# VH-VL binders against p56860, part 43

Target 1, 255 residues: p56860
Amino acid sequence: MMTAEVRTPEQGGGPLTTEPRAPRSAPGHADASAPAFGPETDPRDIIRWALAAHPDLLMPSAFNLNGVVLLDLAAQAGYRGEVVFVDTGYHFPETLATRDRLESRYPELTFVTLNAGASPDDGQTPPDLYASDPDACCAARKVDPLQRYLKEQGPSALLNARSRDQASTRADIPFVEEGGARRRVNPLAHWTREQLEAYAAEHDLPVNPLYFDGFLSIGCWPCTRAVKPGEDARAGRWAGKGKTECGLWQGENKL
Below, E stands for the ipSAE of ESMFold2; O stands for the ipSAE of OpenDDE; V2 stands for 0.75 times the mean of E and O plus 0.25 times the DockQ between their complexes.

## First folded at step 10 (VH-VL; framework fv_lerdelimumab)

Design w5 (at its last look DockQ between E and O 0.44; V2 from the best seeds 0.00; counts 0 for: pae E 5.9 > 2)
Fold by ESMFold2, look of step 10:
Structure w5 (fold): chain C 255 residues (1-255), chain A 120 residues (1-120), chain B 109 residues (1-109)
Amino acid sequence: as target 1 above (255 residues)
Amino acid sequence: EVQLVESGGGVVQPGRSLRLSCAASGFTFSKYGMHWVRQAPGKGLEWVAVISYDGRNKYYADSVKGRFTISRDNSKNTLYLQMDSLRAEDTAVYYCAKDFYDQSRYFDYWGQGTLVTVSS
Amino acid sequence: SSELTQDPAVSVALGQTVRITCQGDSLRSYYASWYQQKPGQAPVLVIYGENNRPSGIPDRFSGSSSGNTASLTITGAQAEDEADYYCYSRDSSGNWLYVFGGGTKLTVL
């Protein structure tokens, strides 16, 4: 049973005492077929379809550039649900500040922080597990809390910010992924980094300040560095540790 | 156009307290993180503290943690540094500095500084 | 906890090129920014990120980095470039802690 920090529009966006949330009434995926979406499809049309097909849609986010752009597009398309963030205890302060700015900007959304109050010394994992066994650290501090929450809430679909341009491991991401515990909807699947940057600048979106300091893919601070000019955007993640994806998108723990 | 004006410096005895202020103008104060940086006479720069745009997050150098408190009043466009249990080693010119973006690594504007002298 | 190390002094002949270096483990993960300070004045930002100049900074100032080392290069040094230069970066722990290098006094001969 996880502890969650919930900020709702009715309360002006401030943190509240954590209360367990009741499960949604309908777990699992709706079976409605997606329209024929193409590379030119406005992401807001994909989101509107997802909302109609899945009124229980949830949006996990770590507030990277893709996630911030998706959040704005979703709000425009009528999303009023939860934005679910996991506090691993290892987030950059800049990431937490970005969350706070987004909460202030979108008071109509419910920001849920799982594992609130986490810290490196909270005893959830051995010290330095992030270095010795990053998969185990990620499982304990990120994957398990999110999996537990999603099982409790039972959404039939997730709204995800992944795009094909992020890495070679994502080159074939479809708009809608079937076959797991729930549908995964990727409205930004065909957007390029240039389109994301242009959108964020045009709309003055609150983005992680580390983006301006060469951090093109931002995770937990022990496993993230600024990229060198010309490197892949995700080259700064787990540099020198042989890991390229978090367990949220791979294996038995895939969302 | 951006202006940062520190005040409240002076001579105090060790163990006493002092409160610094930094009046900000020429930018939307509530959008940016703010820092204190100090420089002992004849010495280099030392980062002291930062406060996020909304005052929710505060971080301190180990040398001042537990003794200094950074705060801000966004309605008055003013940054503060409460300095308690002052030591001779705290003698310095204290600068306020504006973030380029909230909690970034860049100080694009600095005040003129205010001198704090801790001496018997 | 990672310190940033700079040579305390460097000299350059007028019109020549000089590099001022900054070393520290944090620079493997974080870019440095560079500040110029003239006597009796507040510091001025001259380089941020890998090699970005704020408006008003002459193009003779440039930055670079490799491994644990960041460098500030002044090409065609002028008399007014005589100043103290500080690098500044984040601690390698990822927590919010910032450190300045010890500073380098540049003398233009």
Scores: ipSAE 0.204, ipTM 0.667, lowest interface PAE 5.9, mean pLDDT 83
Fold by OpenDDE, look of step 10:
Structure w5 (fold): chain C 255 residues (1-255), chain A 120 residues (1-120), chain B 109 residues (1-109)
Amino acid sequence: as target 1 above (255 residues)
Amino acid sequence: EVQLVESGGGVVQPGRSLRLSCAASGFTFSKYGMHWVRQAPGKGLEWVAVISYDGRNKYYADSVKGRFTISRDNSKNTLYLQMDSLRAEDTAVYYCAKDFYDQSRYFDYWGQGTLVTVSS
Amino acid sequence: SSELTQDPAVSVALGQTVRITCQGDSLRSYYASWYQQKPGQAPVLVIYGENNRPSGIPDRFSGSSSGNTASLTITGAQAEDEADYYCYSRDSSGNWLYVFGGGTKLTVL
């Protein structure tokens, strides 16, 4: 009765030294230096560059003429990201309608409306804040919501509809703005109002109908009036309040 | 040619309901906002209601709010106005009007109107 | 009270100039549109914005604005211009409301 000693092989399970997986270097946002763009550069080429350099690019929009034109150009250039709109609760019906028309026209884009369904009486701000403190109103109803969203999404760049022809304060806007929280790309920097209007007409873009009623720059209805012939396009914004910008592009909290 | 043809008008008693229709042709109906405007006999024009191109947005004058419902069927190129709880003061010619665009502030085309008479 | 106020009636001699004015707080922010209505007919858009004429509207019709007013001017009034004229704009009492003026009856003498 030979008791076969079953030698249990000591499986020397050597400690799998889990080499600490080297922190996956965040894909180095290739600090792709912006090409030398010029006034004759096709905005679509600028957008294509921006998309290549910043695939997480987002497009904030208020659906003014510039915004509508940019949206179309961006779609043509292959943009398939978000169009980010802030419902302040004080938008013109025509602005909201324009948004809806654009959303329908460009199903390949994702329209994001922050604070959708906002109203003057929604409790976000006192009902008369727009009159008593326009800066505070814009901060609360426009800037803060957008900044929070952008902070959450963390895009490396924004695609903006700003142009030099919009206002004297924008006369020196470059194609690519550096610094701040992220890059700002302005493909339409050198497009004139005439060029924008012509493009919109040629492509039958759904421009806000108020534009044709003299609202050359459209914001919240309490703070926006039509401009008269010969007036600056933004003269109808916060008229009489000494305010010229909403705060999105200036100061410490710039986008 | 753009055409708007209202129908459904008639004589009704107070408290009754009536539905108006507006048949649209000569343009892409689904691309434009539509309005109802009324005019009492010998009186001025009164804006009644608007509906967006896709029917998602509807707004009413205070005088008809809660009683009238604007709607549209884009597949039929037809605008509707459901009028409930009719009053004598609702007596008017009712016009459908095409918005120049969508929720713009002017009308580029009008129908000929349909008369609604509310009387006991 | 009407958000837009018009004179109920004005007269003009044939070939002369007449101005019909609309007044309201909303006109500080918005352009008005103007509609011509002849007896038994639907209204017709004659001016929109500051001074835009639809196709088919004679060039004798023009628009202007100042402060809380909008004006329709007929330069060289014709007999066929006798009609009711209505201004139209946003009702400032609400974001989604619109309002007509009370209308002005123009008589061409």
Scores: ipSAE 0.017, ipTM 0.550, lowest interface PAE 5.7, mean pLDDT 89
ESMFold2 (binder alone), look of step 10: mean pLDDT 89; pTM 0.905

Design w6 (at its last look DockQ between E and O 0.01; V2 from the best seeds 0.00; counts 0 for: pae E 5.6 > 2, off the site)
Fold by ESMFold2, look of step 10:
Structure w6 (fold): chain C 255 residues (1-255), chain A 120 residues (1-120), chain B 109 residues (1-109)
Amino acid sequence: as target 1 above (255 residues)
Amino acid sequence: EVQLVESGGGVVQPGRSLRLSCAASGFTFSKYGMHWVRQAPGKGLEWVAVISYDGRNKYYADSVKGRFTISRDNSKNTLYLQMDSLRAEDTAVYYCAKDFYDISRYFDYWGQGTLVTVSS
Amino acid sequence: SSELTQDPAVSVALGQTVRITCQGDSLRSYYASWYQQKPGQAPVLVIYGENNRPSGIPDRFSGSSSGNTASLTITGAQAEDEADYYCYSRDSSGNWLYVFGGGTKLTVL
């Protein structure tokens, strides 16, 4: 059974809840064609279009730099929906603290924590699975809870924080990806890390302090390291294990 | 300008409790995480616990889990450590330390420490 | 026992360069912070992240890392640099426990 922690302006940060967010209504005209977006398009214009075309839009986030910047841009553009975070039981304390600061900063958004109360010893996976089979660990602790939630909610589109400069595996990400179970919108597709950092500094955003320690992409502590100068942003993810993307962006369970 | 002043240390028998306090001044206390770090006589430093800026997240060293409770009162600019079921191995100078951020690996200011002695 | 290993003592001639090292498996993934502690005093942060110095720390202090080893380098060592030095990082389990190395006593000759 999926467990979700939901914080809204009316509910605040009270006790954990197991009640999932009610499914969104299907939009009447969710298939409206995307405008011709370009590299200089303001991400807020992309988000405004996405909101008009997809009133049921959801935003998954792990609160990396891209995700924090997207969250702020989305709030400015009128997003008032859910920010969906999966508790894998292996998050850094710094990541959880970043989530809590973001929740306090954006009371107009609904922060949903899936699998709330997860821990390494909760029996969802064997204790060493993250090392021996990281794909199976990710499937059980991250992909499956998120996919169950998305099936329940049925959004016609997702608002994703991916950008082309994060890794070689992302070099061809468009602003809007068609196909699959739902449309995927990448408003930051053409933003550079320099632009993201400048934006975060300008707006004093709550950024994960591990970024000051050479972490360019932050996931679960067993699969995350500081990157060397010149490496792709995601080179520290699953280092030495042959994995460069979470199953959420690859294969049959792609978001 | 930044000052951290610990208090509440003393001599106590094993199995008893103490509560440490740390009074903070010279910075906006409610913006930063806070830590306790201890140093046994003649030994090195040992991290004990951390609490997030708003008190929602707390983490403990394995040596103290289930016995120690970190807390804070942002209206009083005060950090606390409730130490229950004390053992001889808890004998140390206890420092409070200010995080650079909310929760990180960096402590930029430390108090003078308060001595806790646990002995029969 | 500590997951971070330091030599218990190192000496340097006045004005010369010294490296203080810290070894641990977690240092492949995390940078170390470095703390200076003089007798009867609280520790002082001297290096954080890869090689950042807090305000007030002389530029003769620098940090580096390679493999499982972090290093604190003091160039042009001065008498006032005589102290215990602790590295600090996550433990080898990586489950969000912080650990100090055992400390290195630096003697300036």
Scores: ipSAE 0.244, ipTM 0.662, lowest interface PAE 5.6, mean pLDDT 83
Fold by OpenDDE, look of step 10:
Structure w6 (fold): chain C 255 residues (1-255), chain A 120 residues (1-120), chain B 109 residues (1-109)
Amino acid sequence: as target 1 above (255 residues)
Amino acid sequence: EVQLVESGGGVVQPGRSLRLSCAASGFTFSKYGMHWVRQAPGKGLEWVAVISYDGRNKYYADSVKGRFTISRDNSKNTLYLQMDSLRAEDTAVYYCAKDFYDISRYFDYWGQGTLVTVSS
Amino acid sequence: SSELTQDPAVSVALGQTVRITCQGDSLRSYYASWYQQKPGQAPVLVIYGENNRPSGIPDRFSGSSSGNTASLTITGAQAEDEADYYCYSRDSSGNWLYVFGGGTKLTVL
């Protein structure tokens, strides 16, 4: 009875040398003064302009309602770039699932997750930093990773999902923000929550299910709660901490 | 091996026109942005222009804007620089450079350059 | 227009370490690339991004960044490293144009 030693072929899974993705090329300066956009301007037209002016355009996203809507509009407008997400290690499972659904829905886009697989116990920050110093936590787990990536990629502009209706601090955001490191384009600047919700419903977009549970603005789970009717959409972010923004859009280190 | 070979340089009078060419080989030309960079004698490098992989997007330095035109023929693997209304300050070695990707911040390959002299 | 500034000249003894620095506001937001140019030759990319070396570039070349500065470091300078070095980045002044530093002449002693 010759026991044939089934030599299990050692699948030498050679380390997938993730070839460092060639930094996306930043397009040259078209003197394209931003057209005079108005509240009735189709966001897709704004995006088309942005793409023409900035072929190296990148889209940071946290996959909130605005982000999901913008992603769909951008895809329709011909965006084929990166959707850049930062895994802080503190995201809701629902957020990650929403990302995955979107990735599946838009194969023409490249989803980039920075610090993929991050966890509270990964040693990047003390486990309680989110409580003791939320600014430091956001800086380390969200802002810094994104800043480093953007510095490496060097996009001339960002496509942002911000709208005036998101918070009082965003009440005056323009369609195009000049100055700083790069141009910021806000195609949804004038869209209301109602418009965003209606669009998402009409197009059956994968909105984070927590949104329907009152999480109108979703970040890290330790620093995010549902808001009550009548509260600001961002009142559930860093509640009680005197913090209203993560730091991405303010100060000297703004994106 | 990536090769870029510039041609078309020479001596011209101010106000005249000149067309430079850059023949590319050793890579898929149609996938990459291309640049022109110039260097005046004894001076530093100056970026001149970029063209996207598909030729749809073009950008220029302010110093040449309105006078120079970058173009490409992907079927011929050739980059061009049409230089009109030449000035003495346009005197330089003109390098063709391959973009790392399309319109990125990096030039991974350079030609040997072609000299353009604008003199009366 | 955001300018990139470099020291016009630096020297290093053979086998020693030298750091060439580039400064500009755009470097807060963008990494620089570094190009070596020897006399009568075309520029060669030596460093890009934070600290990436193209194939064929010796490991004695390294890149770093801090604040509004980028630096090229040559650890153990060789005679063949004598050249002009140019930093390059994007202009962040609104026109996102490309800009070179003025160049640094490195002399190996």
Scores: ipSAE 0.478, ipTM 0.793, lowest interface PAE 1.2, mean pLDDT 90
ESMFold2 (binder alone), look of step 10: mean pLDDT 90; pTM 0.915

Design w7 (at its last look DockQ between E and O 0.51; V2 from the best seeds 0.00; counts 0 for: pae E 9.1 > 2)
Fold by ESMFold2, look of step 10:
Structure w7 (fold): chain C 255 residues (1-255), chain A 120 residues (1-120), chain B 109 residues (1-109)
Amino acid sequence: as target 1 above (255 residues)
Amino acid sequence: EVQLVESGGGVVQPGRSLRLSCAASGFTFSKYGMHWVRQAPGKGLEWVAVISYDGRNKYYADSVKGRFTISRDNSKNTLYLQMDSLRAEDTAVYYCAKDFWDTSRYFDYWGQGTLVTVSS
Amino acid sequence: SSELTQDPAVSVALGQTVRITCQGDSLKSYYASWYQQKPGQAPVLVIYGENNRPSGIPDRFSGSSSGNTASLTITGAQAEDEADYYCYSRDSSGNWLYVFGGGTKLTVL
């Protein structure tokens, strides 16, 4: 089990148990059919359904705009589980500060930091791997720690913040994705960036300040740039490397 | 009206210490990150340090790392710079600057600066 | 290099257009902010992001970027624009330094 840092409202953080919960023998999607959700469905209703169907629901987050909005909606809908963040060692200081502000604002949630103690010089990867082989860098520092945690925890579903408006590669995301190791729930699938921004402003949510500098999709600093006027939100990710998605959204065990 | 007022500058010998203060008013101090920026006489601007809104994250220029400590007291609306093991090359006007948010890359308000002279 | 490079000095005739440039590898990934500093005064933010002007900055100031270069343009230079101009951006080398360019002294003739 990877090193993890857990913070809760009733006690200080500590390592998570290494004992997995017994998984359901059938996929969670087979036991509780999703209602017919539509573009006008309140995301909170989707989250409430997901909580009832999947008591072991987990929420991964990198604390982008979508993720911050989802976190607030989930807290309102009664989510009291884990918010799982992977420390790659390459996060912007602004991203780490946003995590800390969100933890302070939502003491009812458990913030879990995977790969605790990560830094660029920690020996997990060669020092230039992000430039020479960004897929391998992402695999080692982001994908692998999260996949190991998910295998050990065995959740039947994930609560994801993806929306169709984020990129052309996401244009067809449904509210509930079946298949793979677990069900994936996308309550914000039909929200536009305008709706997300309006919500965040209305609720005075802590957002990553790089958003104000044209960083519309924020990852690790070596693979992220400000987008030019008129570009897609993800145009700044892995610019010039031919990569549009990380491995978390591809393959058999995609998020 | 946003105001930032630096104090604590003066003349000190090399190897000694000095503590700078920046009194903030006209905004919710605890909502924003704060910076120190310095300018040697007749020279350009050099970023020195930043502290997050709650004080949990601190970052330093390599030229001062290990010698300077940035801190804040949100109950007093005050930013500090503890400067240890001072060297002649630390001689500069030191500006306090307000971050737009937390640790972003621009400063929307600046103080008028306080002069530190390190000389023997 | 992690440094931002500016020409040390530039001149413009009163009422004419001038461009002050800032070059560095970090500008492929980050926008530059631009700061004006008049003698004996603290710096003032004039441009941030691609081309955003803070309240109170005249519309003759504009910003642009291309590749590894950021530019500050003054389209109708006035005597009060005579100042030092600094670009500022995050270091893209993986350290968390904020770096200023060396500054450009603008002389309005």
Scores: ipSAE 0.007, ipTM 0.566, lowest interface PAE 9.1, mean pLDDT 81
Fold by OpenDDE, look of step 10:
Structure w7 (fold): chain C 255 residues (1-255), chain A 120 residues (1-120), chain B 109 residues (1-109)
Amino acid sequence: as target 1 above (255 residues)
Amino acid sequence: EVQLVESGGGVVQPGRSLRLSCAASGFTFSKYGMHWVRQAPGKGLEWVAVISYDGRNKYYADSVKGRFTISRDNSKNTLYLQMDSLRAEDTAVYYCAKDFWDTSRYFDYWGQGTLVTVSS
Amino acid sequence: SSELTQDPAVSVALGQTVRITCQGDSLKSYYASWYQQKPGQAPVLVIYGENNRPSGIPDRFSGSSSGNTASLTITGAQAEDEADYYCYSRDSSGNWLYVFGGGTKLTVL
């Protein structure tokens, strides 16, 4: 009757020294100095550079002519990120439809609509704020939502559709803007309206139909009119209000 | 060639319902917004309703809001107008109109129209 | 809702120039389109935007705008131009609203 002493193996549970996971060094955004781009540089090359330097690149868009062209070029250049649109609640149906068409055309991109379904009566702002205080309206319905989203996402750079030909205030826009919260890349900085129109036509891009009715710069419907021949493209924005910009690109809260 | 052919018109009593159809051909129907426009006998044109290319957005004139429903079947290239609670003032030729694009600001093609008469 | 107003009737002598005007607040923001309608026929687009003519529309038709007005001009009116003309635009009171003018009957004398 040999009582086999079942030696209970001492589970020497040595303390798993959870080595403090070395703080994942934020992938050193290689401060890759922007190459010397010129007016003849293919925007797609600029975008490719931007993607290499900033893999977390985001593209805000209002789907104007420049935005539509940039979107196509970006897709061709290998962009597969987000297209970020702010629904202010005051967009033209044509703008929203243009967004939808673009979304359908570029399934490889992720279209993000901030405040989707916004309306004048959604309580975000007084219904007549656009008239009484356009700056406050733009701040609340456009700038703040976008800033909040960008702060949350924290992209190292933005891909922007701005060009020198859009307005006198943009005459000196560089390909790459430094400073602020993040780098801003403007691949279309030197493209003219004629070049943009030609490109859009050549590639059958879904340009907002209002463009062809004289809406050369399209924002919210209460603050946007068609421009007459010979007028500045942005003359139809906040006409008579002394406002020329929405606030996205100026001031302390610039993108 | 672009063609729009309205059908479904007729004589109805007040309070009744009628459904109009518009058969579209000669273009990619699913790419364009569509409209209904009506014209009372001897009167001007009146915009009635619009539907986006994908049918997601629908809007109406105040005169028909709550009574009329615009819809479309892109697989059949057909636009519809369901008219409920018809009134004498709804008597008109109803035209189907193609938007230049999607909810744009003008119509590049029109149907021949279909007459709706609402009478006791 | 915004309204577009037109003169109910105008006359022009054969070969002369006539201007049909549309007025409304929406025209401060939007271009008008113009439609010609002959008796028993569907409307036909004749001008859109500032001065765009669809294919098939004679060059005697032109468009212009100023302030809260849009105008259709027929330079050298022909007998076949006798028709009703309607302006059309967005309603400035909303995103998805549209409005016609009351129409102008053009008589060619």
Scores: ipSAE 0.014, ipTM 0.555, lowest interface PAE 8.0, mean pLDDT 88
ESMFold2 (binder alone), look of step 10: mean pLDDT 89; pTM 0.902

